# Ledger of designs, part 35: VHH binders against Twinfilin (twfA)

Target 1, 335 residues: Twinfilin (twfA), of Dictyostelium discoideum (Social amoeba) (q869t1)
Amino acid sequence: MSHSSGIPASQELISAFGSANTGDVRLIKVVIKNDELVVDQKLNVQSDFETDLELAHSVLQKDSPCYILYKKDDKSIELTGYNWIFMFFVPDNAKVREKMTYAATRGNLKRELGASHFVDEIYSSNMNDFSKKGYQQHKLHQESEAPLTMEEQQRNDEKEQGLFVGGGGSGMHVHGISFPVDSDASTAVSNFINKKFNYIELSVNVDDEKIIFSSSSNIDIEAISSKISSTEPSFHFFRYSHQHEGENLDSIIYIYSCPDGSNGTKSAPVRKRMLFSSSKANVEQLVTSHNVKIDLKLEINSPSEISEESIINELHPPKVEEKKAFSKPSRPGRK
Below, E stands for the ipSAE of ESMFold2; O stands for the ipSAE of OpenDDE; V2 stands for 0.75 times the mean of E and O plus 0.25 times the DockQ between their complexes.

## First folded at step 19 (VHH; framework vhh_3k1k_2)

Design f1 (from e2 with G55S; at its last look DockQ between E and O 0.24; V2 from the best seeds 0.00; counts 0 for: pae E 2.3 > 2)
Fold by ESMFold2, look of step 19:
Structure f1 (fold): chain B 335 residues (1-335), chain A 122 residues (1-122)
Amino acid sequence: as target 1 above (335 residues)
Amino acid sequence: QVQLVESGGALVQPGGSLRLSCAASGFTFSRHSMRWYRQAPGKEREWVASISSKSSYTYYEDSVKGRFTISRDDARNTVYLQMNSLKPEDTAVYYCARDKYTPGSYYDFDYWGQGTQVTVSS
C-alpha cells in the first residue's frame, strides 16, 4: 500500500533541473534510488520539441517506472526559463512496491522542483504514449470532453488522502469525480466496520456510474488472492486479525485491482478502467468517514501480486539497513 | 444514430485540387476530434489528418503535409479536407471518422463514413 512519501529530490536533481531550465537539455529521466529522487539520464535538444519526443520513448524501460521532465520550446510567461511537461510512466508489469512508491512520490517531486514549471502532464502505463504521436493524441483528447484529466486528478487526490489519518472533508469534490453509492454498498461498508464481515468487495456499475456491492464474507488472509478477478476491476477491504510482537492487531487493508492484460490477466475496456480509477478515493472515503484508519493500501493489476507474505511484509517490514520509498535520506551539501 | 457522410470526391488531373466534406449527425459534433483516413486499392486504411474539437490542433501524415488542410465548421457540423497539388498516389476512397481515445493507440475510432472516391488520373 502506498502512503505519504518522504522521498526527497537529490541536490543533483534540483541543480540539474535548474541548469536545464536555462540550457540545452531536452529531458531529464528521474528514478528513485536509495530513497532519493535522482537523475538517471539527461538528453540534449536535437530538434524541435515535438520531434524530440521520440527521445522520451527511447529512455523508457518496459518493466520500470520513471518520471521524465520534458522541456518544451516556449518560454514561461510566469517564470524564468521554459515550460515543461511532467511525464509519469508506470508500466503494467512493474513491481507493486515500485508502482506504489512512484505514485506516492509524484506530488513531492513536482513540489520540490516548482509545480508552476509544468504546464502539462502525461501519465500512462503504455510506452507508446511517450512519443510524438502519443503527444499528439494526448492534445486531441485533452481538448475533447474526456475524463482522463479528471482520472489523473483523482489519483493524486487519493494519494494525498492516504497521507492523512481520519476522514475526508465534507462536501467538496474539487479534484475528483464523485459517484453515487448504492444503498447495498453503504450497508456492506457498515457491516464491515461493525465486524460482521472481515471482507467486502465493491464495484462500479459502468452504465449507471454508481458504486455497488459485490460480495461480503469472512475469509482467511490466504483466500484474498482467489477473491480478486483477473478480468474485472474491483475494490476490496479486508480486516487482517493477527499477532505481531506480542500485540493483537486488526489491520485494515484496502485493495484496488485493475486487470490490464499483464501476468495472465485480461484488460478491461478503457472506459471501465477510467471509471474505477476515478472512484478509488470515493470508495476509500466510505470506510475512512467512519473514523477508521486504513493500515495498508494496495493498487494491483493481477491477483498474483497479492499473497499472505506480501501483505505481512508491507504491514511489518523486516528491518533492513536501507529503507525503500518511505524514508528521508540525508542530503549531501548540508551547510 | 451517429452518421458521417463524405462527399466531394471526383476525378481530377495531377496537380489539381478537391475539397472533401463530411456531414456529421447524431452526436455533439463540437465536443469531438475528427479524422480523415484513406484507403487505396489493395491497401489498408491509412490516417491522413486529424483536427481537435476546437480546431486548436491539426495533424497530418507526412506525405500530405503542406498539400492538405483539415478544417471544421461547427455551425454546419461538417469537417473538410482541402486537397491541393494532387498526385496519382492520392487516389483512394477517403473516409471521415470520429476520434476515440485509447491509451497507447494513435488512430482509434468508433465511427466511420461510407467514403468518397478520389481519383487522380494517370
Scores: ipSAE 0.490, ipTM 0.857, lowest interface PAE 2.3, mean pLDDT 80
Fold by OpenDDE, look of step 19:
Structure f1 (fold): chain B 335 residues (1-335), chain A 122 residues (1-122)
Amino acid sequence: as target 1 above (335 residues)
Amino acid sequence: QVQLVESGGALVQPGGSLRLSCAASGFTFSRHSMRWYRQAPGKEREWVASISSKSSYTYYEDSVKGRFTISRDDARNTVYLQMNSLKPEDTAVYYCARDKYTPGSYYDFDYWGQGTQVTVSS
């Protein structure tokens, strides 16, 4: 079961979308409630699809992200029903956690409803972009091949370099929204870098939208598993001082732990998991920004997945002895 | 340097026709969407028409829809505005503008010309 890293669509939403393909519905406003994608509003066709774009504008809230599924007037050639525009509104004043959740869920929503239904997409923080004029300008810009300024390219690159939302599925790029780092967390990282501690644990305060400090200590590699929660997601940095092949090594290990309900764990709420996953890159940067290389990155679901043996094997994979194929002795030639 | 030079403005009678031209230079014309604006005396400048870089999309203000046609010739680096069935209300200085592409911003233009005067009077 591909653990969809996004918020699932409710059956109601799926049904509503299906019905809309044969009905008079022009648009469906979709929001996230109680860790589900739900229908917030439906509006019917009033005019042509360009004129009706004003309806999209009318359902937007200034401080809340949303999706709008917008039906065009032309029917799909490949699918039963109409062509649709996928609209994603993310106002600047929205909470960071909401922005992240919606960004991470965007791909999932498209997938669950059928990505091929959507022939166009509008992503904007400006309400005015969700209008007739906005759409027209969108089309003009889509066709324009104007070279991006270096700054614009960098911005786009930064947006594309979105925070890898972890889990085995298609990496949802969460646009560059990062939680601020609490002072205690920063201090902990400094202490780790300065070798005051060889282990630190960081977390995300969802309510305050901050990366926070959890704990720091000096531990042995055998104790790592005991530091990992079976009920809450967390970030771990561990400096593993060891000898390998006669050399003393200090290996930096970065562990993201997120319980998923397997192996005796309790799964965290989907929203929480998404927020933590989206913060992985930001948390990593806390350490790497100090010119510290991370030698091993691990993503685990349960404490049982980590052992000294497993870490050593990852850091120092056994050399596959190339079995020298024994050349079969050439059969003596029949004189 | 980016330059836009409008031409073709004239005095015409109501119901008449006029074709405006805008010669573009100093940039890759074929990569940019183009726009026409107009400004009547004592009024704000208003959008009239837009054409995409590949001419796949054309858009018009409601008051000129069906009467005006925007087109372009990339070989000549020129955008045109064919104006038919002209009305006194169409009297204005007409400006050619280059559409500005900014990711996430859909309402920008960055260059416009000096304009050409169109007067519709009996």
Scores: ipSAE 0.700, ipTM 0.907, lowest interface PAE 0.7, mean pLDDT 87
ESMFold2 (binder alone), look of step 19: mean pLDDT 81; pTM 0.819

Design f2 (from e2 with G55S T58I; at its last look DockQ between E and O 0.42; V2 from the best seeds 0.00; counts 0 for: pae E 3.0 > 2)
Fold by OpenDDE, look of step 19:
Structure f2 (fold): chain B 335 residues (1-335), chain A 122 residues (1-122)
Amino acid sequence: as target 1 above (335 residues)
Amino acid sequence: QVQLVESGGALVQPGGSLRLSCAASGFTFSRHSMRWYRQAPGKEREWVASISSKSSYIYYEDSVKGRFTISRDDARNTVYLQMNSLKPEDTAVYYCARDKYTPGSYYDFDYWGQGTQVTVSS
């Protein structure tokens, strides 16, 4: 019995959706209440489906996630009823817990109502995307998603994957979760930027949903491994002052550490890992917003994955000496 | 480098017609949706028309519906704006813009040209 980890739909919601397929309902706003998906609001058809998209915008709350089941004007060829757009609104200011719950429930809602009814999906944190203009932009973008050449896909993947050079954790990038930053964390970042400290560690308070300060110090590169926990995820910024090829360099290294149970580590709870993973970009922005470039990004699961040698090799990859293929001397032509 | 070059702007009389062209280079044109904007003197730049990469979706500003036609020729890396029944209020600098394609982000455009002047005057 695959424990569908999602919130179940109420009978009322199921019934409402069924009725909407034959009635005048344009949209159904769906929210989670008391661990059930319920109808929050229904609005009727006023105009064509593109014009009525403004109705979708009008039912959104700035600080609360929701689903909107939006009925199109065309009828389904395969099913009884109309074609529908599945809309998922997740505002940035929403509680992380809510965002996660709604994200986890998304698939369940579609399944319970019949996934085939939904011919399109809009997922956004921006209220403006749930409008006529937003929908048009969505369609323009969808069509542009022509199969990226392998090279373009790779480039996009590389861009999206902030080149965290290191281990395979399939980080579900939950787009848009920004945690507020604690004052102490902000101060720590400032101190790092101002070179008061060459090392800072930040974390996420899961209960308060805040980026928090853990520690700051002046350390050598050899001490970095000792600063990484084998049981708790964390963020690390390190300024590596060193000489390379006669030049003095200050390299900024950003490390995300997340134990996964391998190499002698203890895996953090899945929820915690998700929260930390989602915060990687925001934490990075704390430093880059000060016009500081990060020279190296690393994602590791254990302290054993980081060393002075490994960091230097990443910062300064050895020049692959093009082995000049020794041209085999041309065999003297048999006269 | 991405480059967009508009052409075809001219002085025309009310009721006249004009065809604008935008030549694109420096990117895979066929993969991008394209847009036309215009900016009248003392006014903000406004959206005029959009065409998707495969031309399946075409959208117009309400004031130009029925008069303007956006089209594209991927073989020539060019987007066009056919303007008919021109009015004095259509006087503006017209800009071609590339629709920004970023997965998960809704941006209108990322590049535009220098523009071409269209003047409708008796």
Scores: ipSAE 0.574, ipTM 0.854, lowest interface PAE 0.8, mean pLDDT 87
Fold by ESMFold2, look of step 19:
Structure f2 (fold): chain B 335 residues (1-335), chain A 122 residues (1-122)
Amino acid sequence: as target 1 above (335 residues)
Amino acid sequence: QVQLVESGGALVQPGGSLRLSCAASGFTFSRHSMRWYRQAPGKEREWVASISSKSSYIYYEDSVKGRFTISRDDARNTVYLQMNSLKPEDTAVYYCARDKYTPGSYYDFDYWGQGTQVTVSS
């Protein structure tokens, strides 16, 4: 998968998980060692599943990421064995390379063990979220966040993108890794904000782990695709001046491109892809910190995904047909 | 705009019962988790109970578990706290509050009412 590190689960881990699904194991702490997902700790059931959540808290190390496979007390409806919670702890003060490796590996871990086992997920940089009280708050929040109307396409294929959206509590805050910004990149952002240019490209210097300037120009929307590398990850800001329904608009578009080997592209090395993906929020903040609103954010794997038509459709989508709501049955008869 | 109004507090003898009510307005009540807190004289405010938006998850502070019951009526935008087997240490001003999710924090809230006094005295 293009958003995965390719780090496999060890045979020991796969065997331990299979055995735990029918035995007395409460949790399995999983870490990455020697480019493998391995069992670090295995703790047995001590009490009910909520009380034992303190065991999950107890195996966390302040500065080291880990996964915890946490067994609930209820049996799966679909599978033999129990339902599980997938826990991903990524502390802010862990080494940057380590944080990125764990973030890129979580999807593979779930997939190799069988994603259907995991009925809930908790992802956080805060140890307090992996406790009985943290779980309670997670459930309260999860129920409150359920929308009254939700398009199923919003849950596209989260497996293909390597990110789980809309599933867990506060767990997906890896984007906060900050890199220094080169002076030329800062100048380019200022020139974009001040409308000297309607297009800028930014990159990351892998050796220095620094946000750097690549190019700036004034272009038409048709030229964007030709500006996007098919071999290197990159960030782009474009101001699209256009007319929609008689009104003149200037829409700010943020594009993150990460070639993954699809559509004639070449995948960049894993380390480079991870550095760029972890920089997305910080690059966005370079523009938004000047009180500039981003009207459209796009993540692509190929220049061919960008066209005037695709951008217009994203900015001004055709109206979606209303999904007919099921009527509640009437209560006929006696009262 | 958001308003929470507690009622039902009274003077009660030990072992007695009360039902507190909290009328909510100014927000979509059915989409929010709700909580009860209490504050005894000279003490900091403490969490008592929480109820999720669809009542699927209900949690209590240990000292009230089995004696207090939180419930909600979404048609009336009201949260209740049924308090049984009251003890002198339950004496406090009781507040209802709207839950606020804050990562790493427990029992946070963003709006709360004026409170209703419960006094348990022989």
Scores: ipSAE 0.391, ipTM 0.819, lowest interface PAE 3.0, mean pLDDT 80
ESMFold2 (binder alone), look of step 19: mean pLDDT 81; pTM 0.816

Design f3 (from d5 with F27R; at its last look DockQ between E and O 0.22; V2 from the best seeds 0.00; counts 0 for: pae E 4.3 > 2, unsure alone 62.5 < 65, grease 25.1 > 24.2, placed apart)
Fold by OpenDDE, look of step 19:
Structure f3 (fold): chain B 335 residues (1-335), chain A 122 residues (1-122)
Amino acid sequence: as target 1 above (335 residues)
Amino acid sequence: QVQLVESGGALVQPGGSLRLSCAASGRTFSRYSMRWYRQAPGKEREWVASISSKGSYTYYEDSVKGRFTISRDDARNTVYLQMNSLKPEDTAVYYCARDKYTPGSYYDFDYWGQGTQVTVSS
């Protein structure tokens, strides 16, 4: 079951979208409520699809993100129904939490409804972009060899960011939105960097929208698993001092833990998981901004996934002994 | 700095036709969308038409739809406005504009020409 890292669509929404492909619905406003994507409003066709874009503008709220599924006038060649425009409105004044949740859920919504239905996408923080004029401008810009869009830039940035190693759902990274860091968390990071502690745990206060400090200590590698919660997501930095091949090494390990209900864990709410997942890069930056290299990044679901052996194997993968193909002895020549 | 130079403005009778030209300086003309604006005496400047960089998309103000046609010749770095069935209400200074894309910004800006006078009078 591919653990969809996003908020799921309600059956009502799925049904509504299906019906809209054969009906008179022009647009569906979609919002997140109670950890589900739900229909907020539906408006019917009034005119041509360009003129009706003003309807999209009319359903937007200044301080709340939303999706708008907008039906075009042309039918799909590949699919049953019409072509659709996917609109994503994220006002600047919206809460960071909401912005992150919606950003992380965008891909999931498309997937659940069928990504191929959407032939165009508009992403903006400006309400005016969701109008006839806005759409026309959008089309003009799409054809222009314009600089990378913010989204494209973000995508590139994401590619440059190191990948977490481990069995976890493809965390949708929301780029560009970061929680502020609490002073205690900053201090903890400093203490870690200055080797006052070899272990720190950070978290996200969802209500305050801040990265916060959880704990710091000096521990052995064997104790790492005991520091990982089976019910709450968390961030861990560990300095592993060890010897390898006669050399003393200090390896920095970054662990993102997020229980998913497997292996005896309790899954955190979907929204919480998304917020934490989206914060991984920001949290990492707290350490790397001090010119500290992270040697190993792990994403785990349960404490059982971490052991000394597993960490060592990741840090120092065993050299695959190239089995020297035994040259078959040349058969003695028949005199 | 990109320079735009409009030409083709004239005095014409109602029902007449006129073709405006806008020549752009520089080597990157084909990368940008182009626009026509007009400003009548005592009125604000208003958008008339747009054409995408590749010419795939053209848009018009409602009052000029069916009468005006925007086109471009990238080899000549020129955008055109063919104006047919001209009306006295079309009397204005017509301006050419090019989109300006700033890296990292979602906002586009326009480069403007000096304008060319179109007068429709009996």
Scores: ipSAE 0.612, ipTM 0.868, lowest interface PAE 0.7, mean pLDDT 86
Fold by ESMFold2, look of step 19:
Structure f3 (fold): chain B 335 residues (1-335), chain A 122 residues (1-122)
Amino acid sequence: as target 1 above (335 residues)
Amino acid sequence: QVQLVESGGALVQPGGSLRLSCAASGRTFSRYSMRWYRQAPGKEREWVASISSKGSYTYYEDSVKGRFTISRDDARNTVYLQMNSLKPEDTAVYYCARDKYTPGSYYDFDYWGQGTQVTVSS
């Protein structure tokens, strides 16, 4: 008790919650009065728990923080009785001292009632988030924010398989042979260098052993995997514009893709695979000969090996971070 | 870039059924909640249905509950809206939208399709 606001739950509140856990109470509104957490209001079950969420909205006062202990309809696996939602309403226009007092008291309230009763939490400054629609949005976002976020995967200190820097293929090239380049491919490289496009795809004509143009466009990083054939070897250059540690960066990424039959791909004939492999350095030189630095070189066997996460991890290797406990973000209304 | 393409809109009689599809590009489809909206002429877009990223939660606007079913197929990067017992007031352009995954935020979206026309006429 010596590390929060020091405001205890009243015996009335503890008793009311215990009784409600096995009874017909839907919600208990809790406020701080006279330096205690007290019951302000209790409302009984009227309908299913989702429909009854409008009762939670109905007990809010626009200028005053409160907690709501809200009972679901499903039984607890861990405890006798029902599962509960812990709701914390802190309107922006409440007095600063009041907002701080309620924020500092939240943990003690949950602890004194038994934190294991509360299987979910809703924290918001917007009254409409304590409603049927607000709950639906909460559940949709909560599932979408699975524990392995980009930030938490960066905590993992492992390079993505198939996302390799550059090496290999040098022994397949014969030094001194100038690899012919079709005029459309040369034009595409120039347009990439001059930033007309942030993405180009090049290929090789097997019979002529000539570098040819396949496509160019302006895309975001999410789209690059859909540009990569699952049946044909191909070469790709992508300029990834992003921010890292407050600095704007344009990273040049070179991808060689050679489908091998894994992950739903089809393996190309051996002669084609060897020709494309031997062309890797020649294709790279089309860009580097213009004094452009390639920041990342990748060799992959399937489009599924490319993700924003895997590219970021290679460009900016993650550092070890303390992970945050799950907490609910503040719920702004609309932007 | 992510594209959302709706299809399956048609002219149907009252009481009829229709299945809408929304094909999504990109390989992160399975990480996102998806929604259907509709817009009748001269009216604002209104929410119709939502489905969570794993499909565990589906929600419907009251006037379509029991008649419409949202579903998803992650292998095909597609969201569906099965529309049964159609009424003239269901006439609208139907859009799908992808929720934005941003820690600390909700009600954000990244992408919005171009729509498919559904017309229910006697």
Scores: ipSAE 0.219, ipTM 0.697, lowest interface PAE 4.3, mean pLDDT 78
ESMFold2 (binder alone), look of step 19: mean pLDDT 78; pTM 0.800

Design f4 (from e2 with S105D; at its last look DockQ between E and O 0.24; V2 from the best seeds 0.00; counts 0 for: pae E 3.2 > 2)
Fold by ESMFold2, look of step 19:
Structure f4 (fold): chain B 335 residues (1-335), chain A 122 residues (1-122)
Amino acid sequence: as target 1 above (335 residues)
Amino acid sequence: QVQLVESGGALVQPGGSLRLSCAASGFTFSRHSMRWYRQAPGKEREWVASISSKGSYTYYEDSVKGRFTISRDDARNTVYLQMNSLKPEDTAVYYCARDKYTPGDYYDFDYWGQGTQVTVSS
């Protein structure tokens, strides 16, 4: 169960993307304006696709989310034209609603343009990840997170002489850093899943690089804001029991908070903020690995950004589905 | 305990070749990307080359591309740097490092060796 914003691609965007396969366009920067996905910039090919990655960096605005449709130099096996990279920049200091809207819209954008065009994806809150060096880091990380074959697993186990797992999951994570999980945090997740508590807070011990437990309790939605630190980054899971149009719902809400010094908050050191940001997927997986779906993911910079109104608006938007959108049969964009 | 030990540094003539080795222990080598750095006297540490955990991706600083080759041998837990067509400006202490993924920090690492001296006399 995923949510969609219902924000359509403009005709200009659809036309620009379609024509890029026959022209000299390297990238298309896409933003949301007036509830529509629109072209913000187009930049032409200057050199090979890796050298031109600096163009992707050059179109970013430090405080504003965007998408970049980035053309590679290799031709698609399945489709006419080239393979593309889907880039999604979501800076931590953007507004919560803006971040949520862009996150909810990315799937629809890819679907409307034809998901089979996109053979790779770069998602980051950091401008530096959208560069030649950032791309190289992405490829190195992608390979390090790949699942091991049985032969590779056996060889590694023999070298290590014992049982050691660097975190949760089926041996390796595809995304993020795989920090060890403290036993109290694992217990807290279990208690949340078993409905002993409807709220838990998790953190990262930056010195030990470990996911740790902070608190758990049973709260109502009005209390969430008071649970969120104005000085420390933190992760929160909340089960929101409510009614919508006569239906009783238990929505699972995942909140990442990273105070940035605005609205009376105090920014944490940059290394700490980066460690928390890189852990978002691993922390999410602690819950989703138990067959629990996350209904809403929020990234905020201040406790004041959370309210019942903001949560309801994102869980139950005015409209769900765009007319006239078509998707081609998908081919995996991963190995 | 993670340990990286470089070897193979020597004094060579311009145009010569060397092969550096980095023996790794104390971690699952096949799960980690590895890098070489160098530091010449009076200069900042400089990235030289990177190799992904399975070896599918190799990247080089522009001044060494075509002359240096990074490789790995997972059976021996070893990273290599083959250096050909050596020039006096390649003179430096060469360090092997284990990559640490930190979003937004291209060259973060958590462990590095003591280094091995390469000197190319003019």
Scores: ipSAE 0.364, ipTM 0.810, lowest interface PAE 3.2, mean pLDDT 80
Fold by OpenDDE, look of step 19:
Structure f4 (fold): chain B 335 residues (1-335), chain A 122 residues (1-122)
Amino acid sequence: as target 1 above (335 residues)
Amino acid sequence: QVQLVESGGALVQPGGSLRLSCAASGFTFSRHSMRWYRQAPGKEREWVASISSKGSYTYYEDSVKGRFTISRDDARNTVYLQMNSLKPEDTAVYYCARDKYTPGDYYDFDYWGQGTQVTVSS
């Protein structure tokens, strides 16, 4: 079951979108409420699709992200219904957690409604981009083959690196949304790097939107499973000092744990899981920014998924002995 | 050096037609969207029309919609403005401009020509 990492669409939203393909609805504003994608507003066709783009602007809130499903005037050749524009508004002043949740859910929303319905996409942090003029500029820019400015190149690079790009239109500033790191968490990382501790646990305070410190200790590999919660997601760094083939090795292991309800665990709320998942890269960077290489990255759902044996097997996979195909003895030639 | 040279401006009677040309040089013309602007005496410069790099999209100011047509010939590095049903209100210096994308500014440009005078008078 492909763990859909995003907030699911409500049946109401799915139904509303279906109906809109045959009705007079111009746009559907979609928001996240109670860990569901829901219809916030619907507006009907008033004029041509370019003129009606002003309606999109009118439903935006200055401090809250949203999706707008916008119906064009032309019908789809491949599908029943109209062509749609997918609009994603992420204001700069929105909470980081909201930005992350919406960003992570974008793909899921498109998938659940049918990605092929959407023939264009507009991402922006500027409300004015959701207008007739904004759309026209978007189309002009999209078709332009002008060399990317250094800034645009940087943005593309950041996008490729999986950084949250606030305002996805070609030329929109990629705002890397990362949770600030609490001082205690930073200290813990330093202590880990300096080998004061061989294990640290970090977490995310959802309310404060910060990466926080949970615990640090010196443990053996056998104790790792006991450090993993069955009810709360968490990040773990472990330095595994061991011998392999006569060499002393210090292997750095990065573990993201997120209970999903399987194997006796309790699933965390979807939003929380999404926030933690989105923070994986940022948390990793806390360690790698100190020129420390991570030798093994693991994502697990339950403590039972991790053991000394499993870690060793991942770090040092057994050499598949190439079974030398026994050459069949050449049948003695019939004299 | 980027250069834009407008031509075709003239005195015409109301209801007449005129075709403006803008010859571009010093850059890869086919990769850039182009725009026309106009400035009447005592008025601010206003956007008239835009055409995308591939010509797939054309946009017009409301006052000229249905009367003006922007087009381009990439082989000649030229953008055109066909003006029909001209009105006295269309009297202005017309400028060709290379489109520039600037966030929040939907009518930005980085280069423009010297302009060509269009006068519509009886």
Scores: ipSAE 0.785, ipTM 0.933, lowest interface PAE 0.6, mean pLDDT 88
ESMFold2 (binder alone), look of step 19: mean pLDDT 81; pTM 0.826

